# VHH binders against HTH-type transcriptional repressor CarH (carH): the designs that were tried, part 16

Target 1, 299 residues: HTH-type transcriptional repressor CarH (carH), of Myxococcus xanthus (q50900)
Amino acid sequence: MAERTYRINIAAELAGVRVELIRAWERRYGVLTPRRTPAGYRAYTDRDVAVLKQLKRLTDEGVAISEAAKLLPQLMEGLEAEVAGRGASQDARPHAETWRESMLAATQAYDQPRVSDVLDEVLAALPPLKAFDEVLAPLLCDVGERWESGTLTVAQEHLVSQMVRARLVSLLHAAPLGRHRHGVLACFPEEEHEMGLLGAALRLRHLGVRVTLLGQRVPAEDLGRAVLALRPDFVGLSTVASRSAEDFEDTLTRLRQALPRGLPVWVGGAAARSHQAVCERLAVHVFQGEEDWDRLAGT
Key: E = the ipSAE of ESMFold2; O = the ipSAE of OpenDDE; V2 = 0.75 times the mean of E and O plus 0.25 times the DockQ between their complexes.

## First folded at step 4 (VHH)

Design s85 (framework vhh_h_nbbcii10_fgla)
Fold by ESMFold2-Fast, scan of step 4:
Structure s85 (fold): chain B 299 residues (1-299), chain A 124 residues (1-124)
Amino acid sequence: as target 1 above (299 residues)
Amino acid sequence: QVQLVESGGGLVQPGGSLRLSCAASGFTFSSGYSYALGWFRQAPGQGLEAVAAISGSGGSTYYADSVKGRFTISRDNSKNTLYLQMNSLRAEDTAVYYCARDKYSWYRGGMDVWGQGTLVTVSS
């Protein structure tokens, strides 16, 4: 019942419109009247985001912003009628929050059947990548934070994390294998954080890449043996946990040496960004964002 | 207790530089899903403005047009600290600066943990 709001930064990303342009459109054309939180922050509603999306669409199509602003009332009325008629939402976040709350409550109660039922509902309702980004990754983040704060036990954290993992791995292995390009994905040795790696695997399979997922805590020697047998087009490695520069360089050097020369190696995760100079020196690519998915997929 | 604490604010002349720090306690930047982090500011009598943000992976950054080319956001997960390097400061940069944590991703969720703020005054 309570209306959700976004800060300007999030509204900008959801709409694909830079923050300063939102302010300019608000000031010059009066297309938005963002609410203020009790703390005085600008708060943008789902309707405000929809307005921004329509303005961006029209201006991208070559319509001047002054003319686009005049067309808004008619277009928004048409969109609202269409959405109401279909019962559809392009933004799954309101339902996503409900699913996350349900799974969290079930996890707290050790109600494994209920967690399972909600997971199945989510995966039936959303495409795999969207389910991961909007429900499963936020849920795992919440669970991890609650465990760190002492609100959830280790057993409750393990329960939901293992159930989510099982579903995601099943989806990855059920999909037809691609034939055009093959990647082997693993975490750094001693790395426990696999959520980013699972997300990467889902994106690559969506792009038609064959993925061999080795998962957490893969020793350099074992990765090297797997690569010799599988002969992939690239290796993708995930490293999230904080490391000293010395430990990171020693580990990455051993990984580079265990892999065939000339085989592209990509590293993603927070620790890779913290030690980007080491990665560059060792001729290892650091994953930097959306453009790199196409590079990994060979498109 | 989950907290973010800003430091490094103060008085500086136009054209000067300051580096703000945001120290996290009660959580790590890399626990489970890596957190997206951002800097926000509020000038006297004005609303809150997003200044800069950095994704959980560090692979994406955002800057407000008013600060692009002058400010640089960075994170050091080893020190559990977020930074904002502010160069070529102007009188209009005078504001209380806040750091904040995005729960999910800087483009998909709201900020859930906020610092108390640090005052930056740019005046001659």
Scores: ipSAE 0.000, ipTM 0.205, lowest interface PAE 11.7, mean pLDDT 76

Design s86 (framework vhh_h_nbbcii10_fgla)
Fold by ESMFold2-Fast, scan of step 4:
Structure s86 (fold): chain B 299 residues (1-299), chain A 124 residues (1-124)
Amino acid sequence: as target 1 above (299 residues)
Amino acid sequence: QVQLVESGGGLVQPGGSLRLSCAASGFTFSDYSSYALGWFRQAPGQGLEAVAAISGSGGSTYYADSVKGRFTISRDNSKNTLYLQMNSLRAEDTAVYYCARDKYSWYRGGMDVWGQGTLVTVSS
């Protein structure tokens, strides 16, 4: 009859989400309604922890918390399986959290040399893909959330995001140029969330794929011109910001028509997953996870 | 109904120049669809090769490695005509040249209108 419950600090460790973020997410987006103990403390269930893990996964993929919260009903299908698989174990806080905390503190102090030093330490200690997955992407998500909640200024957010972006671009260009496959990667028109696209570019380069990265806010006509000039094996598009079904379909239709009919088009990000039926009708592939890297790389 | 007609082919000596024209009828280059247009060639005993292409706006061009720096593709939307300026011609440029309209794709089933072809012979 009684299920396991955790106080907020334990729930934070289990989910990999800072206590401050849990409080902000709950207050601003109403994503959780934890029970109260007789002593007045919040009691987080295994289901609450699973919800936090889903939100963290989405924000780690570059989705803003406001958009991630909207996707929770669609993610509930997997919660029982995840809760059952969790057992009674506490996850230790990631070692990488120390680097993230140090960079956040330096950012708040406008200590640019310290941010630079920690970034260099991270990239010396971890392989590029692991540095992205465990430190850089989580840092950018945390910084974005703190900016949205008002705990970081625009200048502080810009300082750290610019420095992280520069390192990611440097890593991308240091990767060997592939010979067998060529992909053109871009964000949807008017899409500004590019960090997930940068991570995808980095992974594809490490799989031996030549990548032309066009970045954020690429109009359909300009993408079409680039594809005519470059003649890639595929196009990968990122779309994160929420769109109505009609706006999404109109935009994707223009993109599909601007591109060669037989050219594979892959779309990733939260908005693509929200509109999978549209993608299927327009003969575009939705990136679903780890197995799709081999499909993109031609292996 | 919809047609592309090539002209300007002929015999030219190595190192010479030639300009091909492709006139469209039954559709316009400045319509809402903004068609991509290209030149293809087929040398004797060889398969079809893409030579050059130009986007609907004219802002982007593609050239095969074998012709880069020697050939220039252009379009005149007011005359509904596509051009291929061929300079520094070589014997290996000898082929039947086709113009084609691509609304969607050149690599995989995108060509929906083809011209009849014009022969270019580069020989002394």
Scores: ipSAE 0.000, ipTM 0.077, lowest interface PAE 23.7, mean pLDDT 75

Design s87 (from b02, 23 letters changed; framework vhh_7aqx_2; at its last look DockQ between E and O 0.05; V2 from the best seeds 0.00; counts 0 for: pae O 16.2 > 2, placed apart)
Fold by ESMFold2, look of step 5:
Structure s87 (fold): chain B 299 residues (1-299), chain A 121 residues (1-121)
Amino acid sequence: as target 1 above (299 residues)
Amino acid sequence: QVQLQESGGGLVQAGGSLRLSCTTSGFTFSSYAFSWFRQAPGEEREFVGAISGSGGSTDYADSVKGRFTISRDNAKNTFYLQMNSLKTEDTAVYYCARDKYSWYRGGMDVWGQGTQVTVSS
């Protein structure tokens, strides 16, 4: 399970220590060995923040930093026991809104370097699934709505969406390979929205499921051929764009008929839940809530 | 703690209107999408409609399109279901739920306790 991490700016704020002081302590006294993210930035854990807080406290009390660093191993042993007992929490939610606001402002200004920096900050500070759920997916939904309403241009929408997609693909490459079950994931024919499928793939991989990701606009016959060759435990389909009940039923019927009769088929996305009765009639499961991940993963 | 609480249920004549409210606390309201579901006796829970975090997009079950409208008020941390042209088959317990965007909408993680809506003929 991925540990929550922070970039140096957030770590500095949490510990009450200036960024340049953190760098100086790391360089001169070797008190921190931060990991690197897939993007190459230093990642500070909750333990690293606790180290910084202890060094800040001791130096504020007049202890020389060189002496504080010598005391650190024993202090950290006790703190590691305390931190381990707290369990995971979602304490990054106030920052999630700030990150989204920063990216929207940068997008409005066509400030691609700033969008990139904020994305890297998010991914250094949050586990991949939380980053997707709390920052990336809500941001993309908001950006798409602003584009449809005309408050963002196509260029602004593309600037942020392509950068988010690149990061999601990188996260997927870094995710666990999965060994227990095998799912084949695809979008409906003519479906361009891939981000929900990528998010589902990422989550399934973190639940130990092997995922073959076919991507956008997969014709029913081609899906059927892939499934016959791969022999997966289930198929997951994504459909986001609005469709009439008639079009949805026609398309899902062709998909269901291209697949083995006993193979579990799941459909996710906004269009699927709008046509829930059609899915039920065709013996296709509709993803409705977080409890469904366990059913999909067979845990 | 994260909480969602429905209100506004009751008895209404067929053809009438009713507005449900879902008051929320314990989280940043503007960061989430929200949905309404309903459950009739002996039936599984059925999706009714959803609204995005910004309020810029909504989607509805086929059975309620054109009759029901979802809205939100970020200042009050509350979202609503306006139900018009009610039918007896709309009789159910209505639940509000928080959407985590897990499959780009459709992943509910927190549920309210429900409010009864009864539509008489």
Scores: ipSAE 0.543, ipTM 0.812, lowest interface PAE 2.0, mean pLDDT 84
Fold by OpenDDE, look of step 5:
Structure s87 (fold): chain B 299 residues (1-299), chain A 121 residues (1-121)
Amino acid sequence: as target 1 above (299 residues)
Amino acid sequence: QVQLQESGGGLVQAGGSLRLSCTTSGFTFSSYAFSWFRQAPGEEREFVGAISGSGGSTDYADSVKGRFTISRDNAKNTFYLQMNSLKTEDTAVYYCARDKYSWYRGGMDVWGQGTQVTVSS
């Protein structure tokens, strides 16, 4: 598998270092030699991002960048040894719970930096899709449940959700661009929960599908206009929040009508699964799992 | 009633393949991660593999990695264990289990009755 690479802006964001500083560090101290894309853009690896994080840490601790650069090889050897010792083979499952607990504890304490640090650790340890399925999605689910039960406040929920969202967006940016098939993804017009959609986007991108992500609360008419302009191979819709069958049917009917006849329309989410009969009547595909990813990808 | 039921077990020769199925009922299938376990006579039950609720992630024990594959079909409320290149040491009762959450290794709360897999030399 081709090594995951990031553009400089994403690398900067992941490392918490300004793009200008990255360029300066590269130029002055030669701490990084990023690969170039065929288009001539810098492509940063996870290792590169780790280097940047280490440099940032040292400089934040008051170490001069010139000195930090000298220390970097020793630090990276230690990190690589630690990462290698944490070999890809270690069952990350025990760690998944620990990571979630750590992030939840940090969230309860309104410790956003700690949440960020744990997220970085997760993303360093796990491939993007595994990170999403094993850690991020479960975390968000737990956060939602705790919010509903009153054990987390709205502010706490927002704190962690926004952090996770930012990371997912970064992962999407780093994912393959896709070329052979194009999907437009959107939430239902009233749907605010977009994390599932982001996860779907991430999966599709890794399957080589080009994805236009429109996000949450997309009006049917606007979706129609976008689809007419983009002419995708399919539309993917996400609906999570529970609603009556009547409301669901009304909304989905409106969406179906706004889209070209014959265009494949897919719907996912808990609400969609609860209204399968409605989807069938409207000739909308309900996402059912792993086999449907291949269908969406056209493979 | 929440239920898991294994099927597809049997006798197979070493090097052969077998596909196990776990059919579920009584709950929202898509909301849960699932795992396969196995137990050989006189041994402890061991983890074989797992699949996330979304189906986008799988994990396997080192002993079966590259040979076994787990998948799921939400429309059928069923998940599977495809076993290839079977070895005599793979002989065991295989159990399917539900994780209490949509991610695996969070804790198994429901188990099947098990299905016998015997790999002959």
Scores: ipSAE 0.000, ipTM 0.225, lowest interface PAE 16.2, mean pLDDT 85
Fold by ESMFold2-Fast, scan of step 4:
Structure s87 (fold): chain B 299 residues (1-299), chain A 121 residues (1-121)
Amino acid sequence: as target 1 above (299 residues)
Amino acid sequence: QVQLQESGGGLVQAGGSLRLSCTTSGFTFSSYAFSWFRQAPGEEREFVGAISGSGGSTDYADSVKGRFTISRDNAKNTFYLQMNSLKTEDTAVYYCARDKYSWYRGGMDVWGQGTQVTVSS
């Protein structure tokens, strides 16, 4: 298990300490040694945020930062018990598998109330991002594969997909408005699968990024017009359905040409990574790991 | 602790075959998708292949389609890369990775330390 980390702007918001002050404390007093992502951005843990909160409390009470820094070992002693307690509360994997199996069985039975009840239980038990990664996205992937193999009907697939979509859209509307960076997110023009894009939008919003979500079936030319009007910091594109290298290259070439030169373009989803060489030739980034969220969100 | 460990690398002649294994521990194997990546000296890390949590879908890089096959054995907490018709261009360090479906999928969060594959002419 990797420990949850936050970029500096989120850590600052959570701790109530401005970014400049965190950098000054780190530079001058060595009060924090945040991990670095491969891209060189600071990665703050829940423990680091707790340390920042304690330092703020002490300095607000009139303790000089140099003296507060000397108290860090004592502060960390108390925080160790808290971090250990948090770790003990974490293992949701046995429940995640049970919830996915339960929703699949209910879907096969056309039991909409049961799907709804389990979905509500999942979202009450897990933070939104963890619910998406560990339950909802794996479930939707499995449902899609069963539909393709003929094990599930179109009606069964639509039943569960529409219910998951409604919940994710609700969570996205409830997410805080970002101000630091702006991303425009859309599916490939012929892509019907939007759930991955909704998940990416939700994660970016939680990282403080303002997201303009255009969704599925956006023509390249219309995306170009939106980008000219919105002036985003990047464009994120989702592609899940399998397609030939030729079709992928033709589509991505039209998309690249419709967008301003030098604007970062990212492609995510199952189909994107199969065509990595095409993306590289067109100066398009492929989303391939958790560390890429920091690159999308910036410093 | 969550761990991924590659094995099966080595030296092989062009046109030959090799099977890589990735043994995992510390988590519920059946709940994750998995991927293979490779990196040749001086090059960027390249996607090779992926398998979904159910095993019902597989994806491959254009350069290896028809030659490589990814599979999984949930009973052994292990997944594999069967490499056939190997070319000198396949020479690289091969890494296995766990995918938590971020951006439905592509959310690699844990990586193996790598295993060397060398294909000679």
Scores: ipSAE 0.714, ipTM 0.873, lowest interface PAE 1.4, mean pLDDT 84
ESMFold2 (binder alone), look of step 5: mean pLDDT 84; pTM 0.857

Design s88 (from b02, 26 letters changed; framework vhh_7aqx_2)
Fold by ESMFold2-Fast, scan of step 4:
Structure s88 (fold): chain B 299 residues (1-299), chain A 121 residues (1-121)
Amino acid sequence: as target 1 above (299 residues)
Amino acid sequence: QVQLQESGGGLVQAGGSLRLSCTTSGRTFSSYAFSWFRQAPGEEREFVGAITSSGGSTDYADSVKGRFTISRDNAKNTFYLQMNSLKTEDTAVYYCARDKYSWYRGGMDVWGQGTQVTVSS
């Protein structure tokens, strides 16, 4: 059974300890032995975070780190109590649902500080890909549907979507830079929904793929020019907004014609799968799940 | 950890109706979209329909629009595919799938075992 783990930057945020201090404490006093993920990242458990919090508390009170480290047996008793207390205080509902409900309520109230606080909590508690899949993207989908139905205003939708976008862009900057395989990602020419594309970019980077993210409003001919210059291994196109089969086919045909004949083209997002037969006729791959990430990453 | 189990498949005459159910395990049902797929012998797996985490949006393959309806019941951790006006071309193994938002849907990560639907005429 795998225990929940955090990257060092997330552990630092959760504990309120700078990354540099965590590394110094680990190296010089041996107070932590974080695990490694198969990808080679340091993995900090809830117990590791609790240790960091206790060490911070003691050092903030003027106790030298060497003395705080000597108190580890007593701290371990406190950590068991803290971990048990955290478990007991958790909502009966899954964390992901609770966070989404909290952010939705805060958005309805125009409570920007509360939205920010919950976003920070989510990103501290979950790995980036899981945060996106289980909290951020479902929230944005729900918010968009509520706006369409009239239960949320444009201002409320923009408030939360802009805050989420800022966090996702930050996560992309922090993601590993891939070197051996290259993908160019863009939205369909008239597609305004970019969050799915950002999620795909984030996942591909974590799989070691170099991503050139072109985003929204890229004409087919300009995409073609970019591809000729960059010579990527594939192109990924995002389409979320509903469209007719005829309009989808017309748009995808122009995109296919603008790109080199032998270059793999993938389409992802909600709208792509509704028009699977069109994609098959145009020799375009439809993203349908986990196995397709491996195909995109060349693994 | 998470498991999906289809039920409700079987034999039906052309023009008839069937309702498929997919019951899921796990605590994060409300976080995910869910989808139905089908696969006829010798063909690739085809998307049929999907429902978002809130249940506020549904999407359907061009071939089933107007005939099939997808719905969900979060209290039962179950989602459904109501199939009306069935055609012989609808004969396939039907799979339910959990749909992650990783590419703002289409991120299937857990699949059911499949249930056979046979339409005769």
Scores: ipSAE 0.641, ipTM 0.840, lowest interface PAE 1.6, mean pLDDT 83

Design s89 (framework vhh_5j56_2)
Fold by ESMFold2-Fast, scan of step 4:
Structure s89 (fold): chain B 299 residues (1-299), chain A 125 residues (1-125)
Amino acid sequence: as target 1 above (299 residues)
Amino acid sequence: QVQLVESGGGLVQPGGSLRLSCVASGFTFSSYDYYAIGWFRQAPGKEREGLSSISGSGTGSTSYSDSVKGRFTISRDNAKNTVYLQMNSLKPEDTAVYYCARDKYSWYRGGMDVWGQGTQVTVSS
């Protein structure tokens, strides 16, 4: 079929409904029958997202979910108009490009108030995960590449990165705390690139996972001590900076040895993908795509 | 509809060369809606392995896995909306189905959101 579909986390963002609540509504009231991908994961259509938005609106107005579900057939009479409107009304792409261009130009001009204003516009207009995926992460990639090519100074890179980081940390603190599953997230020893790790923390929290974020430059021995105290269900590690196969293997071996043998360890980032055979030999999972979010969340 | 289509696979002798092509439709390589296009392979009974990537930005920065560095070269032709993988000094262990994928900046930078159907490469006498 030519119809666009979304994973449950994206459907949750688009509808403004927590993942756990969508699962509860599906299980207890049968309001949705999401399609399944060939890999067996839930696939939500634009129609499914529209249903979720209608149910959220009614429950926000004080209607019990059981009663809201009974109104669904009548809501579906207007749904065709809403679905037809969504294709034309989803202007996020033009806005995303405009916001990124505005922040880049403001950064080049050292216009902190303008960068701040655009960040506030982004976060008011988009759900947190969508803001990260469509605006903030692409901006940070572009800034990093311009800095490496010499078209952006170290000071300009630091300015925008610190402002984006402050907003991401605020979003993470506002994210719901999970209670059923626990992950510890850290960067590799000597790794300073933490924005991808912050995005992962934000995604996992919205999937109902409790996250302990240790951040950049965590030594293997310190990670081991934290894990013994916290007893998480998994560890997620970020490694971005290029390194030799020997250095990567030495570091990952120390990390694996510092952690309990039966504990799942996931590694993401460009360096992990470059050394995938090492990860496989050391019984470490490499993050490859969107389907891995459900694996980490225990779904 | 966003699609990636691979071509150029086939049977080749050890030490030979092949050039794989990945054609994009529904988006352009000049768009900032993605970070990079990557090449992956999967041999029977093994996990999928990342091989190489090329940035969607104006810099066109490239990366290579240890197993192919020095033997494989990735390049792009924005006018043809195509990414290439030039494979030299092929070995029997390079036998696999080769996939291209669009790299969206997601968790730990490198979550793939669009995959091609794959093209078979067999290195054998």
Scores: ipSAE 0.014, ipTM 0.441, lowest interface PAE 7.2, mean pLDDT 79

Design s90 (framework vhh_7b18_3)
Fold by ESMFold2-Fast, scan of step 4:
Structure s90 (fold): chain B 299 residues (1-299), chain A 120 residues (1-120)
Amino acid sequence: as target 1 above (299 residues)
Amino acid sequence: QVQLVETGGGLVQPGGSLRLSCAASGFTFSSYAMGWARQVPGKGLEWVSYISSGGSTEYQDSVKGRFTISRDNAKSTVYLQMNSLKPEDTAVYYCARDKYTWYRGAFDYWGQGTQVTVSS
């Protein structure tokens, strides 16, 4: 056969799984039946490497190997269909790119059932945080940019955004309700882009933080009243839409003044990054990366 | 394993130019937004520029009009073209992957950094 094969040490390197785990998974769960060379060495195909990558992905996200093995047929069906459609191709595109392109095409065609089907595939195949990071957030970003450039209509943008929002809200309901630490999350006043805030809420819930999600279009004075009643440990704000430095500073100053003086305020989103110096002057924290999750969670 | 490798830093005179490159591996590059941040000796970490998975760009006010971020998905590389460099631009520059492309600001992986020194 013309099919390329790898020895176990190379397959381990390509998949990011140590050799001992590959042998254990093979023995206990029968997920791989690698060929043997005439010399007696295991021969792993590109499909075998893809199987190992999927199992590593699921187990890294906390899925038990026995459950990951059960999910494998669903994940591999899409990959094998892709490979078959491309003929003898060695390069099966990552599911994340394929799902995003399928949903974008379906959105352009107003094919709501297709968008729904692909969303269901994504959420069955990936853990919630990974589904958001690798598929849903990039899709929404692309759709938003195409809408702003005029290549997608408002109706197309609304169609996919509403469907994604419904799924994210369902994932939030499934997440454990924290009790140790409490955050209030809201968008900037007049901010329509809430999907990033929903993603942040999902991450915080998985970290055991109790989240009160106020969502989009929250006026500064209303946020102030809410935090006086709720007495959270922090406020997290999302700001995505482009603003002038003056408008951003005026809005953030009003927000800071509406909130208790000692209450930590965190801001994330593209506009916060563009105006980081303003945030620093107003004693507002800019969300910058993984370490900030621990700071928000009080860990 | 996610890896980000920066190159292109160095010593440059005020008003000069440098092009930073960041070669990414270990993830689906086209699915993630990428950014550049800098560590200024006296100021801590400062965000510089951001490029979405779709190619939309944002810039910190202090570098707007002077710096240009771009990406090449075929090469899994993000670039920062720095023009009209000032002494204040002296910093270690870090390439970063944005974990939440839509949220834009939750970076989960950083490169090792590359030193840019603008002679005073």
Scores: ipSAE 0.067, ipTM 0.477, lowest interface PAE 5.7, mean pLDDT 80

Design s91 (from b02 with L59Y S102T G106S; framework vhh_brivekimig_d4)
Fold by ESMFold2-Fast, scan of step 4:
Structure s91 (fold): chain B 299 residues (1-299), chain A 121 residues (1-121)
Amino acid sequence: as target 1 above (299 residues)
Amino acid sequence: EVQLVESGGGVVQPGGSLRLSCAASGFTFSSYAMSWVRQAPGKGPEWVSSISGSGGSTYYADSVKGRFTISRDNSKNTLYLQMNSLRPEDTALYYCARDKYTWYRSGMDVSSQGTLVTVSS
């Protein structure tokens, strides 16, 4: 894909930095490695301009350019990692990125033993929630993105997803059942994507919530019967696969009707967020982020 | 390949307005909730606003409620953020993000480029 680029004069205007200063920073500190046009001119990307703006800000605040240049990779890397929800720890983050890159490369090569070895390294090095938060969840997001874009085949996606699933199920079986609060977790009827639900189950058990996990493809009427027997404090549902608004509303209406009227129902996953208005009309909570864990755990 | 390209940032005086745009490609845009996230220098990332796939539901951080408006045009695969009554504390790199599959954490796909908004005193 052709990326938009600017000549040094335009980059200087956009960044608010003199042309000669940009050249000096490149020469002496290696802060940028701009591409070259066929005519031999420097070609600056939007990211290069952002880098120049950050360096200007730091130097305007009194930071020496040599120190600003050293800080910039950390600032840009930290922003990208934190926005992706990969965690804030510097010690864990360098290893996490290496492990994810290794597993992705191994997956592309159909190297199942290598994927297995890296998963073992991750789970030996990090506690379960930290392993999920900093490595496995970001890996699943990246794998899903590459599968949607066609960069990963169905077979490659299945290979890594099945291996990660097996490890998560093992961690759930090792976790204590909990005592303070009880939740029943299931996927939507006909929903096959359960990795997010497994992660939610793991976190809730770690928070001391007793979790009954029913898994993928649970019919509404069967969920209703299970809930009447178990009498949980809430139901958590996962829905990922794309549905029309009508199909989503019909399915969620049947689920709501199958469950006791006053029982809190929570829905997570991409399809739930795509249909938030339907969830609101049916008095169903949509999982939005970190603050909702306290609400689910009753803390 | 999922691509999110932000534009519309710039330098503006306090009380001024800017409209940010995010051009999305590589996925079925109308099927995904979208968000704006910002990061000011020396601060952690801050979620600003979200909009459902249909555009029927919108959500805002308390710091921007009443001043910012999120919207989308599904026919053009474009997300917008109308920013009014801008304050110096709104100075940040603004990122467009697509919701991704994860129950445990937001797991948003974020543009690596961002667009810089500077509100000068």
Scores: ipSAE 0.016, ipTM 0.256, lowest interface PAE 5.6, mean pLDDT 78

